# Miniprotein binders against p81326: the designs that were tried, part 65

Target 1, 226 residues: p81326
Amino acid sequence: MLHFGGFIMEINHISKILEKEREEYIRNKVEEYLKQGFSKDDAVNKANQSWRTYIGHRIQDVIYNLLKKFLKDSGLKVTTDKALNNRNLPEELDKVKRLIAINYGEYLFLPDADVIVYKVENNDIKIIAIISVKNSFRERRFETTYWKLKLKESPVTSHIKVFLATPDKDNEISYKCPNGKPKKMRIILEYELDGIYFLKEDFEETEKAKHFGKIVEDIIEISKKL
Key: E = the ipSAE of ESMFold2; O = the ipSAE of OpenDDE; V2 = 0.75 times the mean of E and O plus 0.25 times the DockQ between their complexes.

## First folded at step 6 (miniprotein)

Design Tc18 (at its last look DockQ between E and O 0.59; V2 from the best seeds 0.00; counts 0 for: pae E 4.0 > 1.5)
Fold by OpenDDE base, look of step 6:
Structure Tc18 (fold): chain B 226 residues (1-226), chain A 80 residues (1-80)
Amino acid sequence: as target 1 above (226 residues)
Amino acid sequence: SMKKIRITIEVPDEEEAKFIALIIKELAEELGLEVEIEVRGNRIEIRIESDDEEKLRELVKLIEWLALMFGAKVEVEIEE
């Protein structure tokens, strides 16, 4: 079993590993869209968009699996917003769902929560952290920030840490001021969120911006204070 | 001396087994290793033979990581 120390270096290859399917995936999707009557250019564009969605979900699944495994020994539990989208939830998950819900007056809505970390103590559930997973920042750049701010508005949810995990393949938020020019997105995300965790080595490290290998330790530490 | 390694991967999702197998093949090719891969349902069997122990260790490590990422179980057997 790869110990956590060896883990830190290999996670940097997550994007490379997951991208291996890209060529085949794109080819197959292009063929599919051509059969549907799209032009070659449209088929390629649609295939690329489909890939972005697909690879995003794959990265989410990977991060979920990693966190689930590495947090297990600490007695922490992991779930997803998808798992909470059921009418008939086990009592534990129903409680989790209620404890992350955001009040909009007449309505309660869930934040986007790709991964939810919680603990069970004396039959009480405490939500520790929500991890948003982003492969790229082409769409919904500040969505995670919105949810963090909304969670802060309630004493029920204000303690919940919100983290962003990303390989940041396109270096959109890896540096604050590359070439002396401020990266608005990096600065805002780092300011508003509780942490950004990079699945890569080439980034500007700060108190809040860390390598993904630190997320397990940070979550465990937070869990002890709750 | 030639070392033989047999790796068995059990994948939670059967649909992902073919994908994982493809990735492993590509990783092996990048390392210049020849691999035999069989996919049966959610089970992947990999046989690797090489005299380069360093490359073998690297590939095994990558496969273990890949399996972890997909929530798969991995068994590694060294065949004499």
Scores: ipSAE 0.304, ipTM 0.708, lowest interface PAE 2.2, mean pLDDT 88
Fold by ESMFold2, look of step 6:
Structure Tc18 (fold): chain B 226 residues (1-226), chain A 80 residues (1-80)
Amino acid sequence: as target 1 above (226 residues)
Amino acid sequence: SMKKIRITIEVPDEEEAKFIALIIKELAEELGLEVEIEVRGNRIEIRIESDDEEKLRELVKLIEWLALMFGAKVEVEIEE
């Protein structure tokens, strides 16, 4: 009934409705914070931060659910860094966790990733890609690039594709040279990562910078080469 | 001619159920469909009667996408 090619129109439709509800969400949160004794300015700032956190987690959940649904028929499985940090970890996920871990000498740590795509063949697990979901780039701008560089340092993890998925509503990385000036963040992210996938229509498309609607097809193609 | 559909949605989070119900109401109004929506905890029940089968299918498609996006379970029943 559902196919990924139809996702763009339906997501844009629902996203428009969510944007209509943003102002009511913020108004209710401001009222809540005022009742807790915060000043008007503090309440507004906290409400805006609350919305950014809320919508950021919503976007992560959407991406996880979509990938899980549409990669299943290609034999690909999806998990999250949150699931990998549970103490009661199933054997399969424990193997996924170990296969993505980064070595810092005497210590092993997981990369900061939101969504992980892998496959299971003959009881062996192969990590295909990790997807970092960023709602804004005000802070920790190059975290995803750092993890890509760390994964490249070992032949065991160097094959893992590292993608960034973002709505980029504020156009922080949507164009390489807005107003004729190179945008350092966009240039570096596109250079270092394996792909940037935009959850919107208005951005500069390149070989590595694409609409999110292309991500399932790209992941499936990559998995066939591994 | 007149079709009757019941849609049941189970949402993981109770607060999200109210929000999703508002979205569905707006989608139905945009399509010109009359809907009855009940929210009980984390469950949403939607009843639709219309002679416009194409609009009914469009709304069901949108609801299935919405459910997928929010990790909700959806069940569609065609009634007499």
Scores: ipSAE 0.244, ipTM 0.656, lowest interface PAE 4.0, mean pLDDT 84
ESMFold2 (binder alone), look of step 6: mean pLDDT 84; pTM 0.824

Design Tc19 (at its last look DockQ between E and O 0.61; V2 from the best seeds 0.00; counts 0 for: pae E 3.0 > 1.5)
Fold by ESMFold2, look of step 6:
Structure Tc19 (fold): chain B 226 residues (1-226), chain A 80 residues (1-80)
Amino acid sequence: as target 1 above (226 residues)
Amino acid sequence: SMKKIRITIEVPDEEEAKFIALIIKELAEELGLEVEIEVRGNRIEIRIESDDEEKLRELVKLIEWLALMWGAKVEVEIEE
């Protein structure tokens, strides 16, 4: 019934509704903070921060739920870095955790990844891709590229595709040369990552920069090569 | 003929039920459909009556996408 590629307009429609609800959400939060004794200016600042946190969490959960649903029939499984940081891991997830760990000499650390796609063959696990979800690029602009470069340093992890998924509502990386001048952040991210997937229609499409509606097909094709 | 649909949504997080209900109300208003929405704990009950079968199918499809996006369970009961 639901087909990922055929219903992308419905996802965009829901996203537009979320933007219309922003004003009501902020108004309710301002009222809540005023009741707590904050000044009007502080309440507004806190309400806007609350919205950014809420929307960021929602986008991550949306991507996880969509990938889990639409990759299942291709034999692909999906987990998150939060699930991997749980103290009591099932054996399968413990293996996933060990297979994405980055070696820093005597220490092993997990990369910051929001969503991890893997497959299981004869109790062996193959990591396919890591998707970093960024709502904005105000801070930690190149964190995803750092993790891609670290994963490339080891033959155990060098095959792992690293994708960035973003609504990029402020157009921080949507175009390579806005006004004829190269946008450094977009150029570097596109060069270093295996793909950038936009949760909107208005962006400059390239071989690596695509609409999010293409991510399921791309992951499936990559998994067939591994 | 007039069609009647009842939709039940179970949300994993009770705090999200009221927000999701607001989104559904906005979707219905954009489609010109009159809906009755009741939120009880983590459950949302939606009742729709319309003779426009295409708009009804569009709203149901959008609700199913919304439920998937929020990890919610949805049940659709179609009457006459």
Scores: ipSAE 0.339, ipTM 0.717, lowest interface PAE 3.0, mean pLDDT 84
Fold by OpenDDE base, look of step 6:
Structure Tc19 (fold): chain B 226 residues (1-226), chain A 80 residues (1-80)
Amino acid sequence: as target 1 above (226 residues)
Amino acid sequence: SMKKIRITIEVPDEEEAKFIALIIKELAEELGLEVEIEVRGNRIEIRIESDDEEKLRELVKLIEWLALMWGAKVEVEIEE
């Protein structure tokens, strides 16, 4: 069983594994779409679109599984927004759902919360962090920032840390000013969010931009202050 | 000396077991390792024999990461 220290060093292997999944996934999807009567070009395009959706969910699941495993010994609990999308929730999850809800006057809506970290103390639930997981920033580039700002507007949710986790394969936010040109998205995300965690080594590290291996320690530290 | 490793993976989704097994095979081939893989329902059994301990360790690590990605349980047994 890989020790936490070993996992931190090896998280970079995720990209290699995902590339292998991609090759096989694309091949299978292309064949499927060809059988449905699509042209080769259309089949490839559709397969690539399907892959983007698929890989996004896979990375989210990986991060969920990692956090669940590594936070377990600290007594912290992990859930997802998907798990909260039920009419019949256990009392604990119903409380979690209510504690992350954003007020829009007549309506309450949940932020995009791929992973939610919380603690239970004396039957009280405290939300510690929301982690948004993004594989690429082609769509909804500042959505996580929007939710962070909305959470800050309420004393009920203002304490909730919002983190972004990404492999940033296309280097969209890995560096602030590559070649002297500011990357607007990196600068804004780093400014507005509580942290960005990279599932890779090749990035500009700052106080808020860290390797994903630091997220567990950071969450535990935050949890002690709440 | 030849080392023998047996790895057992239990995946939550049975439909994914074959896919995971295929990826493991490809990863092993890239490392130049020969692997025997059997899939039974949601259980994958992998047998690896090699004299290259470094490659074996690397493959085991990759398999553990792969299993983690699918929320699978992994057991590693060193036979020899």
Scores: ipSAE 0.264, ipTM 0.680, lowest interface PAE 2.2, mean pLDDT 88
ESMFold2 (binder alone), look of step 6: mean pLDDT 83; pTM 0.799

Design Tc2 (at its last look DockQ between E and O 0.81; V2 from the best seeds 0.77)
Fold by ESMFold2, look of step 7:
Order: C-alpha cells, then sequence, then structure tokens
Structure Tc2 (fold): chain B 226 residues (1-226), chain A 80 residues (1-80)
C-alpha cells in the first residue's frame, strides 16, 4: 500500500516504469507505421516524434493522479486544464476556471496551467496552486514566469502559487552555474516562480528547487495559510 | 516456501488495460518471475507463484506504483 512517506522515498519506481512505457509505446508505434507502408527508418523517426508529444501529457497525468491521491485526505481537490476546457463544465469547475482567468480588457484567458489544486470551504473555492509541467525549455522558455507575473497583477489571483515540475533530462535548468557560468534560465525561473520540482535526483537543490516528492507537503502547508 | 499472489487491477480507461498488462509482464520477466495475466475489459488479473519473497515484494510494489500512475485500483491477495 502506497502512502505519503513511501511516495517521497520511491520516485525511482516511477522512472523505471516510464522507461518501460517508452519501450512498449515506441514498439507499438513502429509496428503501426510499418503497416501503413513506411520504411523502418521512417517508422522509427515518426515513433520517436510521437513519444516526445506523448511523454509530456503522460507526465502531467502521473502528476495529476499522484496529487489527487495524496492530497485527498487534506481536503484538497485537483483538476486539469483539459478538464476546465470541457464543453459541459460542472458548476464547481466553472468557478475554478473563473478564479484563475486573466483579464485582458474585453477578454478573459486561462493561464497555461496543467494541474490546478484548490479547496472548497463553505461554498467558497480557493485556488492554492498551479503546476506547469514542462519537458523541454527549447521554446517559450519563460512562459510559466509570464503567467506568474500576470496572476500577481490582481489581488484575486496574487496568492496563487505557481510551480514548475520537470524531469529536465537535458539539464537545461538543473544547475545555477554549470561550468562557472550563470544559467539565465534556471536563475530567472527560480527567482520568479514559487518553486521548481524535479522528477530526477541529479540537480542543484535550493529553497525553491526541490525533489518532486516534496510538493505534497509544500501544498498542504500553503493551504493551511489560506 | 512457495508463495502464491493474486493481484486485481481495475483500470478507469479499458483501452489502456492491454498496454498496462504488457508493462507488468515485462517488469516480471526482468525480475525473473513467471506470471499469468488475464485482461477482461477494464480488469487485469495477475497470478504469481515464486519462492523468492524479495522479488515478489519488488514486483508488487512496481505494480502498485504503475496502478497509481494510471489512477487504477489494486487489490493484492496472498493465497499461500
Amino acid sequence: as target 1 above (226 residues)
Amino acid sequence: SMKKIRITIEVPDEREAKFIARIIKELAEELGLEVEIEVRGNRIEIRIESDDEEKLRELVKLIEWLALMYGAKVEVEIEE
């Protein structure tokens, strides 16, 4: 049986499982493309491209399921940007959607939020945190910081914590000063965001840059202050 | 000291059940464990028989994490 303490100590199991999922996913996709008439080289290239898109959504799903499980006993609820964009939105989720929307004059837009944590007390909804899941920082590197800054502009959203969760396999933000040179991307992300949570062991830990296993404890503590 | 374990997984999305079952089979093979797996709709039933308690414990733990990562329910029964 899994419990909070086990979650913190057992993140290596998640990584092993995801690697097996990658192997099986790619094998299935190669077979599909070969049946469609592609050459073996083309099938492999297309399968790898498909995996790059899939893994981002897969990590988001994993984070959603983990947070939903481990935050439930603290009275915290979890939803996703996909659920908030559903055509027939339940009233509770419609309120969540309205509470994170950014005002651009005559238009309201949702920030790029992958996973949203909130609580319900006496018919009142309080948004606790938004978790942005990012697999790569090659494009739109600072989009998450833009949304944090926009949320800070209004007193109704300024309390919302904005976290980044990432495997960062390419070490794009894992260290502040690799080889003695300041890494602009890591420094700015850490400064502007409320936290960066790594789904790996090899990174430079700081007050804001932590192992992903700490995110449940941090969210619970934040929720007690609201 | 032969142990028999039955594991039942209920997957929210039945379209993922066969994929999950193949991952379980690969994890078991890597540990050197023989497993019998049956998929019926959204349910996966796994039967494992082994005298290696440490490998059994490791496989059960991996299956529990896998199920959690898919939002699935897991029941583990020790039969001997």
Scores: ipSAE 0.724, ipTM 0.915, lowest interface PAE 0.8, mean pLDDT 87
Fold by OpenDDE base, look of step 6:
Structure Tc2 (fold): chain B 226 residues (1-226), chain A 80 residues (1-80)
Amino acid sequence: as target 1 above (226 residues)
Amino acid sequence: SMKKIRITIEVPDEREAKFIARIIKELAEELGLEVEIEVRGNRIEIRIESDDEEKLRELVKLIEWLALMYGAKVEVEIEE
C-alpha cells in the first residue's frame, strides 16, 4: 500500500471498479445491439469485442488521471500524445511536443506516449518520463521498446525514462520464468525499458518490475535528478 | 446510530455521469447499502444512510477512487 498525500492507492478498488464498469458496459452494449436486430449471442460477442477496445482507452485515462492527481503536489505536469495532436498548441505543449520528437532524417515523428510527465523550471521544459499503457500484449508487443531505443539515440531525448504500465490480466509478462520457461516478452521489456508497473498484485517483482503504486515515487525521484 | 453521508461528484464529461451513477448504485447494492442518487448534468449527488460504519467507509472509498479514475471532483459531507 503506497501512501501518497494521505491517500492509499489500493489496486483492489481499481480492479473492482473496472469490473463493475465492464458489467455495466456489456449490459448497455448488449441492449444496444439487440435493438439493432442482432441475436443474443451476436450481441454478447460484439459487446465483448467493443469492451476490449474500450478498456484499453479506459485504463489509459485512469492512469493519466491518477498520475495527474498524485504528481500535482510535486509540481510535475502530465499530458498525453492526444493532447499534443493539435496544430495550434499552447507554447508549453508545443515545447513538450518538440522535446519528445524522434528524428528520422527528413521527418520528425512522435513516439507512442500515452502519458507524458514533464516539469517546467525557469521557463524551460524538461521531459521526465513517458508511460506506455498496455491492457494486452496481443498486438505491438515490443512497440514501447522500439520507442525507448529510438529515444536513446538522441542526446535531446536520451534522458527520458520510458515506463510500461499494465494490468496484465492474462499473465503475459507477470513472471520471468513461470514453470521454468522463460517469458521472452517479460525479459526483453524489463531489460530495455526503465520500468514496468503492474496494476495487479500477482507478479514477479524485480528492481524494474514494480507495483503501479511505486510509479509516482519513482517519477518524483527521477525528476529531482534532472 | 444511523449515519448520513452526502457525496457530490462533478464529472468532466457530462455523458459519463449516468454511467458513473449506475456503477455507484451497483457498488452500494453489493455492500447492502441503500443509496439515493440524483444526476443533474455533470453533477452526481449521492445520499447514503446506514448504521454500518465499515460498509459506509468502504463505499466512500470506492466512490472516491471512482471519481479519481474519471478525473472527477468529489466532496464528502457527513450530515449525521
Scores: ipSAE 0.801, ipTM 0.929, lowest interface PAE 0.5, mean pLDDT 91
ESMFold2, look of step 6: ipSAE 0.653; ipTM 0.887
ESMFold2 (binder alone), look of step 6: mean pLDDT 85; pTM 0.839
ESMFold2 (binder alone), look of step 7: mean pLDDT 86; pTM 0.840
OpenDDE base, look of step 7: ipSAE 0.800; ipTM 0.929

Design Tc20 (at its last look DockQ between E and O 0.70; V2 from the best seeds 0.70)
Fold by OpenDDE base, look of step 6:
Structure Tc20 (fold): chain B 226 residues (1-226), chain A 80 residues (1-80)
Amino acid sequence: as target 1 above (226 residues)
Amino acid sequence: SMKKIRITIEVPDEEEAKFIALIIKELAEELGLEVEIEVRGNRIEIRIESDDEEKLRELVKLIEWLALMHGAKVEVEIEE
């Protein structure tokens, strides 16, 4: 149990709530698809597919909301790539957007940045961390690593910490060498990224692989050194 | 002694209010607690009455987490 701002983060509660959300979501979607004329089996399959998409976004939102709340007292700000995807940005967010941009010569592109943590000091913005949120590693397994490496290439962005947050429900990266067999993805992600934070209890903890509850403390500590 | 708790949740998205209310109902049912839930726009009002303080505390925690996870504001008032 990690205590942040008087609130004890209990991952068990988060997991329980997400499971209830799943049950309710599936029930509602199944009913919807049945009304559309699908068979029960087809409705269930479609509902499960829909859930996989939904839960990915949901976990991102959850992590955003958690970080926003728990970092607030430290004077740190949180935004998302979605919030930056606008032509007319407030000055602060426009600066944030520019400070995370990656140079490709004629073009600037943004990394995948589900959550961005930054501070404002004397009207100057310092980007502290980018958190990539992944529910599963079926697609784009090393995308976060790519962005970390790209950010490292520029003195403008090299200081930005890149973290991965995941529930890793299917134990794709929870252990380095289960049964003596190295998990390539876990090893590479842990090596290249600044940290991996698990929204679960059953994982191999290391210096870089930690419980999600520690992310707030780690971000605050990093922010003090910048 | 029976304790009465009133919880008010204000959600950012009105469409989520009904969904959150259903989850709260299910969480309460699993704990064997009876709850009254009213949804008005983006506001959820929950009334809980129980003599089981442990279950009541657990449900309150779950509701607070649920609200937090949805970026909602939550207020808890102990009536008795």
Scores: ipSAE 0.771, ipTM 0.916, lowest interface PAE 0.5, mean pLDDT 91
Fold by ESMFold2, look of step 6:
Structure Tc20 (fold): chain B 226 residues (1-226), chain A 80 residues (1-80)
Amino acid sequence: as target 1 above (226 residues)
Amino acid sequence: SMKKIRITIEVPDEEEAKFIALIIKELAEELGLEVEIEVRGNRIEIRIESDDEEKLRELVKLIEWLALMHGAKVEVEIEE
């Protein structure tokens, strides 16, 4: 039986599975590139780059599937930015899309909201949280904080919790003061966001920086206050 | 005592089924468990026999997590 209370131990199982998937993915892509005439060095480099794109989408899908499964019994619904960008939106999802859109004068844009958690009460929709999934902080390091700040500008969206979920395999934000020096990226992200959830064991835990296994309980608690 | 388990996984397409089947085989090998894996279209059938209940439970748990991570439908049946 799949038990949510042991989620910290399940994070290690997820990591083990992803490493096996990486190994097999890389082998397959290297073979593919070699057949296309690339050198071994180029094939490996291209395969690793391909994996970084693949794993980013993969982690997003994993988080979606987990939240959908474990939030259902609490009356909470989950959707994604991919679902909101479909041409033929159901009325419910059209409302979700409008409730998170940010106004730029003549234009409306969606924030980077990889996964959206919402509740439906009396045919009324309340957005609970958006989760930004980042595999790496090499580019667009503070984009999530920008979107949080934009959401805070309107009374309609200011209640929306903005979370960051990350494996942070390169330890870019895992600690506040590595080697005794403040890590600007970690400090700013933790200050501005409502929470950071790590898909790994090795990180500095705080009231806002937690194991991913706590995200379900946190979302449920927040939803009870709204 | 020997325990027999059958697991059925259904995924979107045959290529994903083959990929997942390879991952399951590697996970089983690390645990020292022998598995029979059959891929037919987008469906994977896994049969496991073992007297090591701890390793068997661990492999089943890994397979259930793998299926959930892929959004796949999974059915676990205990056969004895």
Scores: ipSAE 0.625, ipTM 0.879, lowest interface PAE 1.1, mean pLDDT 87
ESMFold2 (binder alone), look of step 6: mean pLDDT 84; pTM 0.821

Design Tc21 (at its last look DockQ between E and O 0.87; V2 from the best seeds 0.00; counts 0 for: pae E 3.2 > 1.5)
Fold by OpenDDE base, look of step 6:
Structure Tc21 (fold): chain B 226 residues (1-226), chain A 80 residues (1-80)
Amino acid sequence: as target 1 above (226 residues)
Amino acid sequence: SMKKIRITIEVPDEEEAKYIALIIKELAEELGLEVEIEVRGNRIEIRIESDDEEKLRELVKLIEWLALMYGAKVEVEIEE
């Protein structure tokens, strides 16, 4: 049980909710695919594939909503890269977008920034952290690391903390050396990133690898130093 | 003694309201609680009656977490 922002987080509650979401989602998708003429086995397989995509977005939304709520009292603001994908942005978000952009010479591109935490002081915007949310590491294993390294290359963005948040359901990065065998991905991600936050209890904790419940406190502390 | 709880959830996305209601129903059923759920647009109203205070507290916590996860507002009222 973790206490942050006056609210007690129980990881079991989140897991239980997500499990029920899966059950309901799969049921509905199976029915949909059966109506489309697929076999039961094909319908189940397609539903499971669809779930993998859906759950990735769902976890991102969960983390966004959690951070938005728990950082609100500290005066910190939260947005997403999706919210920045507009031609007509409010002035504040337009500034946020510019302050996270990576220079590629003739072009500016945004890093993958599932969640962006920033503060507004005296009409100036300071970007505090970018949180990348990964449900699984099957694809783009080091993409977050790439963006961290790119952000470090500019004095404009070098101060931005880059965090990874994951449930790591398949234990891909939960341990550094399980059974004496080094997990390359865990070691590299922990080395290159500013932190890894797990939405689970069973992981190897280090200075940089923490339970997700610590992320709010860490972000607030960072914000005070900026 | 039987306790009656009324929970109101206001969901930002109206399309998700029905889905959230179904999740709540399943969570309640797993706890062995009977719930009445009404969905009106983006508003979910839940009525629960039970003599098991522990199960009620658990379900309320789950609903509060669910609401938080969807960025929804939740109000809990104890009727009796």
Scores: ipSAE 0.269, ipTM 0.675, lowest interface PAE 2.0, mean pLDDT 88
Fold by ESMFold2, look of step 6:
Structure Tc21 (fold): chain B 226 residues (1-226), chain A 80 residues (1-80)
Amino acid sequence: as target 1 above (226 residues)
Amino acid sequence: SMKKIRITIEVPDEEEAKYIALIIKELAEELGLEVEIEVRGNRIEIRIESDDEEKLRELVKLIEWLALMYGAKVEVEIEE
């Protein structure tokens, strides 16, 4: 059982809701692709591919809404990379964007920053943490680690905590040494990142690898040290 | 005894209100609960009657989490 303030979070509730969302999504997409003339096999394959993209955005939205609700009373603000990509940014968000950008000579790029937590002190903005949301580690396995290393290269961004949030339903990083064999992805991700937060119950817990329900307390504690 | 609960959900996005209502109907069906659901624009009104207090509490918790996940506001009223 996970707890956010006075609101009880039970991980099986989130999983149950997401599974119903998956079932409805797949059904609608298969029907859509069949109408476009695809075979049944092709329609199913395309629907599953579409879901993999959709679920990543869906989990990001869930995390955003939860953090926004439960960090508000601690004076912490939350935004997303999607919000930062809007053409007409409010001044506050434009400052957030500038403070997280990474310099590549003539070019500036945002790191993997699906959800961003920051605070405002004396009209200055302090970035506390970024959370990268990953549903799968098949492609771009270490992208989040890369961005953490880039943020560490500058004293302006080196304080920013980089967290990974994942359901990891396929157990790609849930255990350090499954069957006595080191799992490179889990070991490297845990070593380089500031934390990994699992949206499930069955994983190997460590000082950095925790249930997602601990993320609010951890962020608040970090914000007090900055 | 039979308990009656009325739930009102106010969704920021009117298009998502219909989707959320469908998910609630499916969750209720899994629990074997009868629900009346009405969607009016961005508002969802749910009426539940059951003598199974445990299943009723489970559905209410699921609805509260679903609403939070979509940034929606929820009001739960116990009726006589």
Scores: ipSAE 0.281, ipTM 0.669, lowest interface PAE 3.2, mean pLDDT 85
ESMFold2 (binder alone), look of step 6: mean pLDDT 85; pTM 0.831

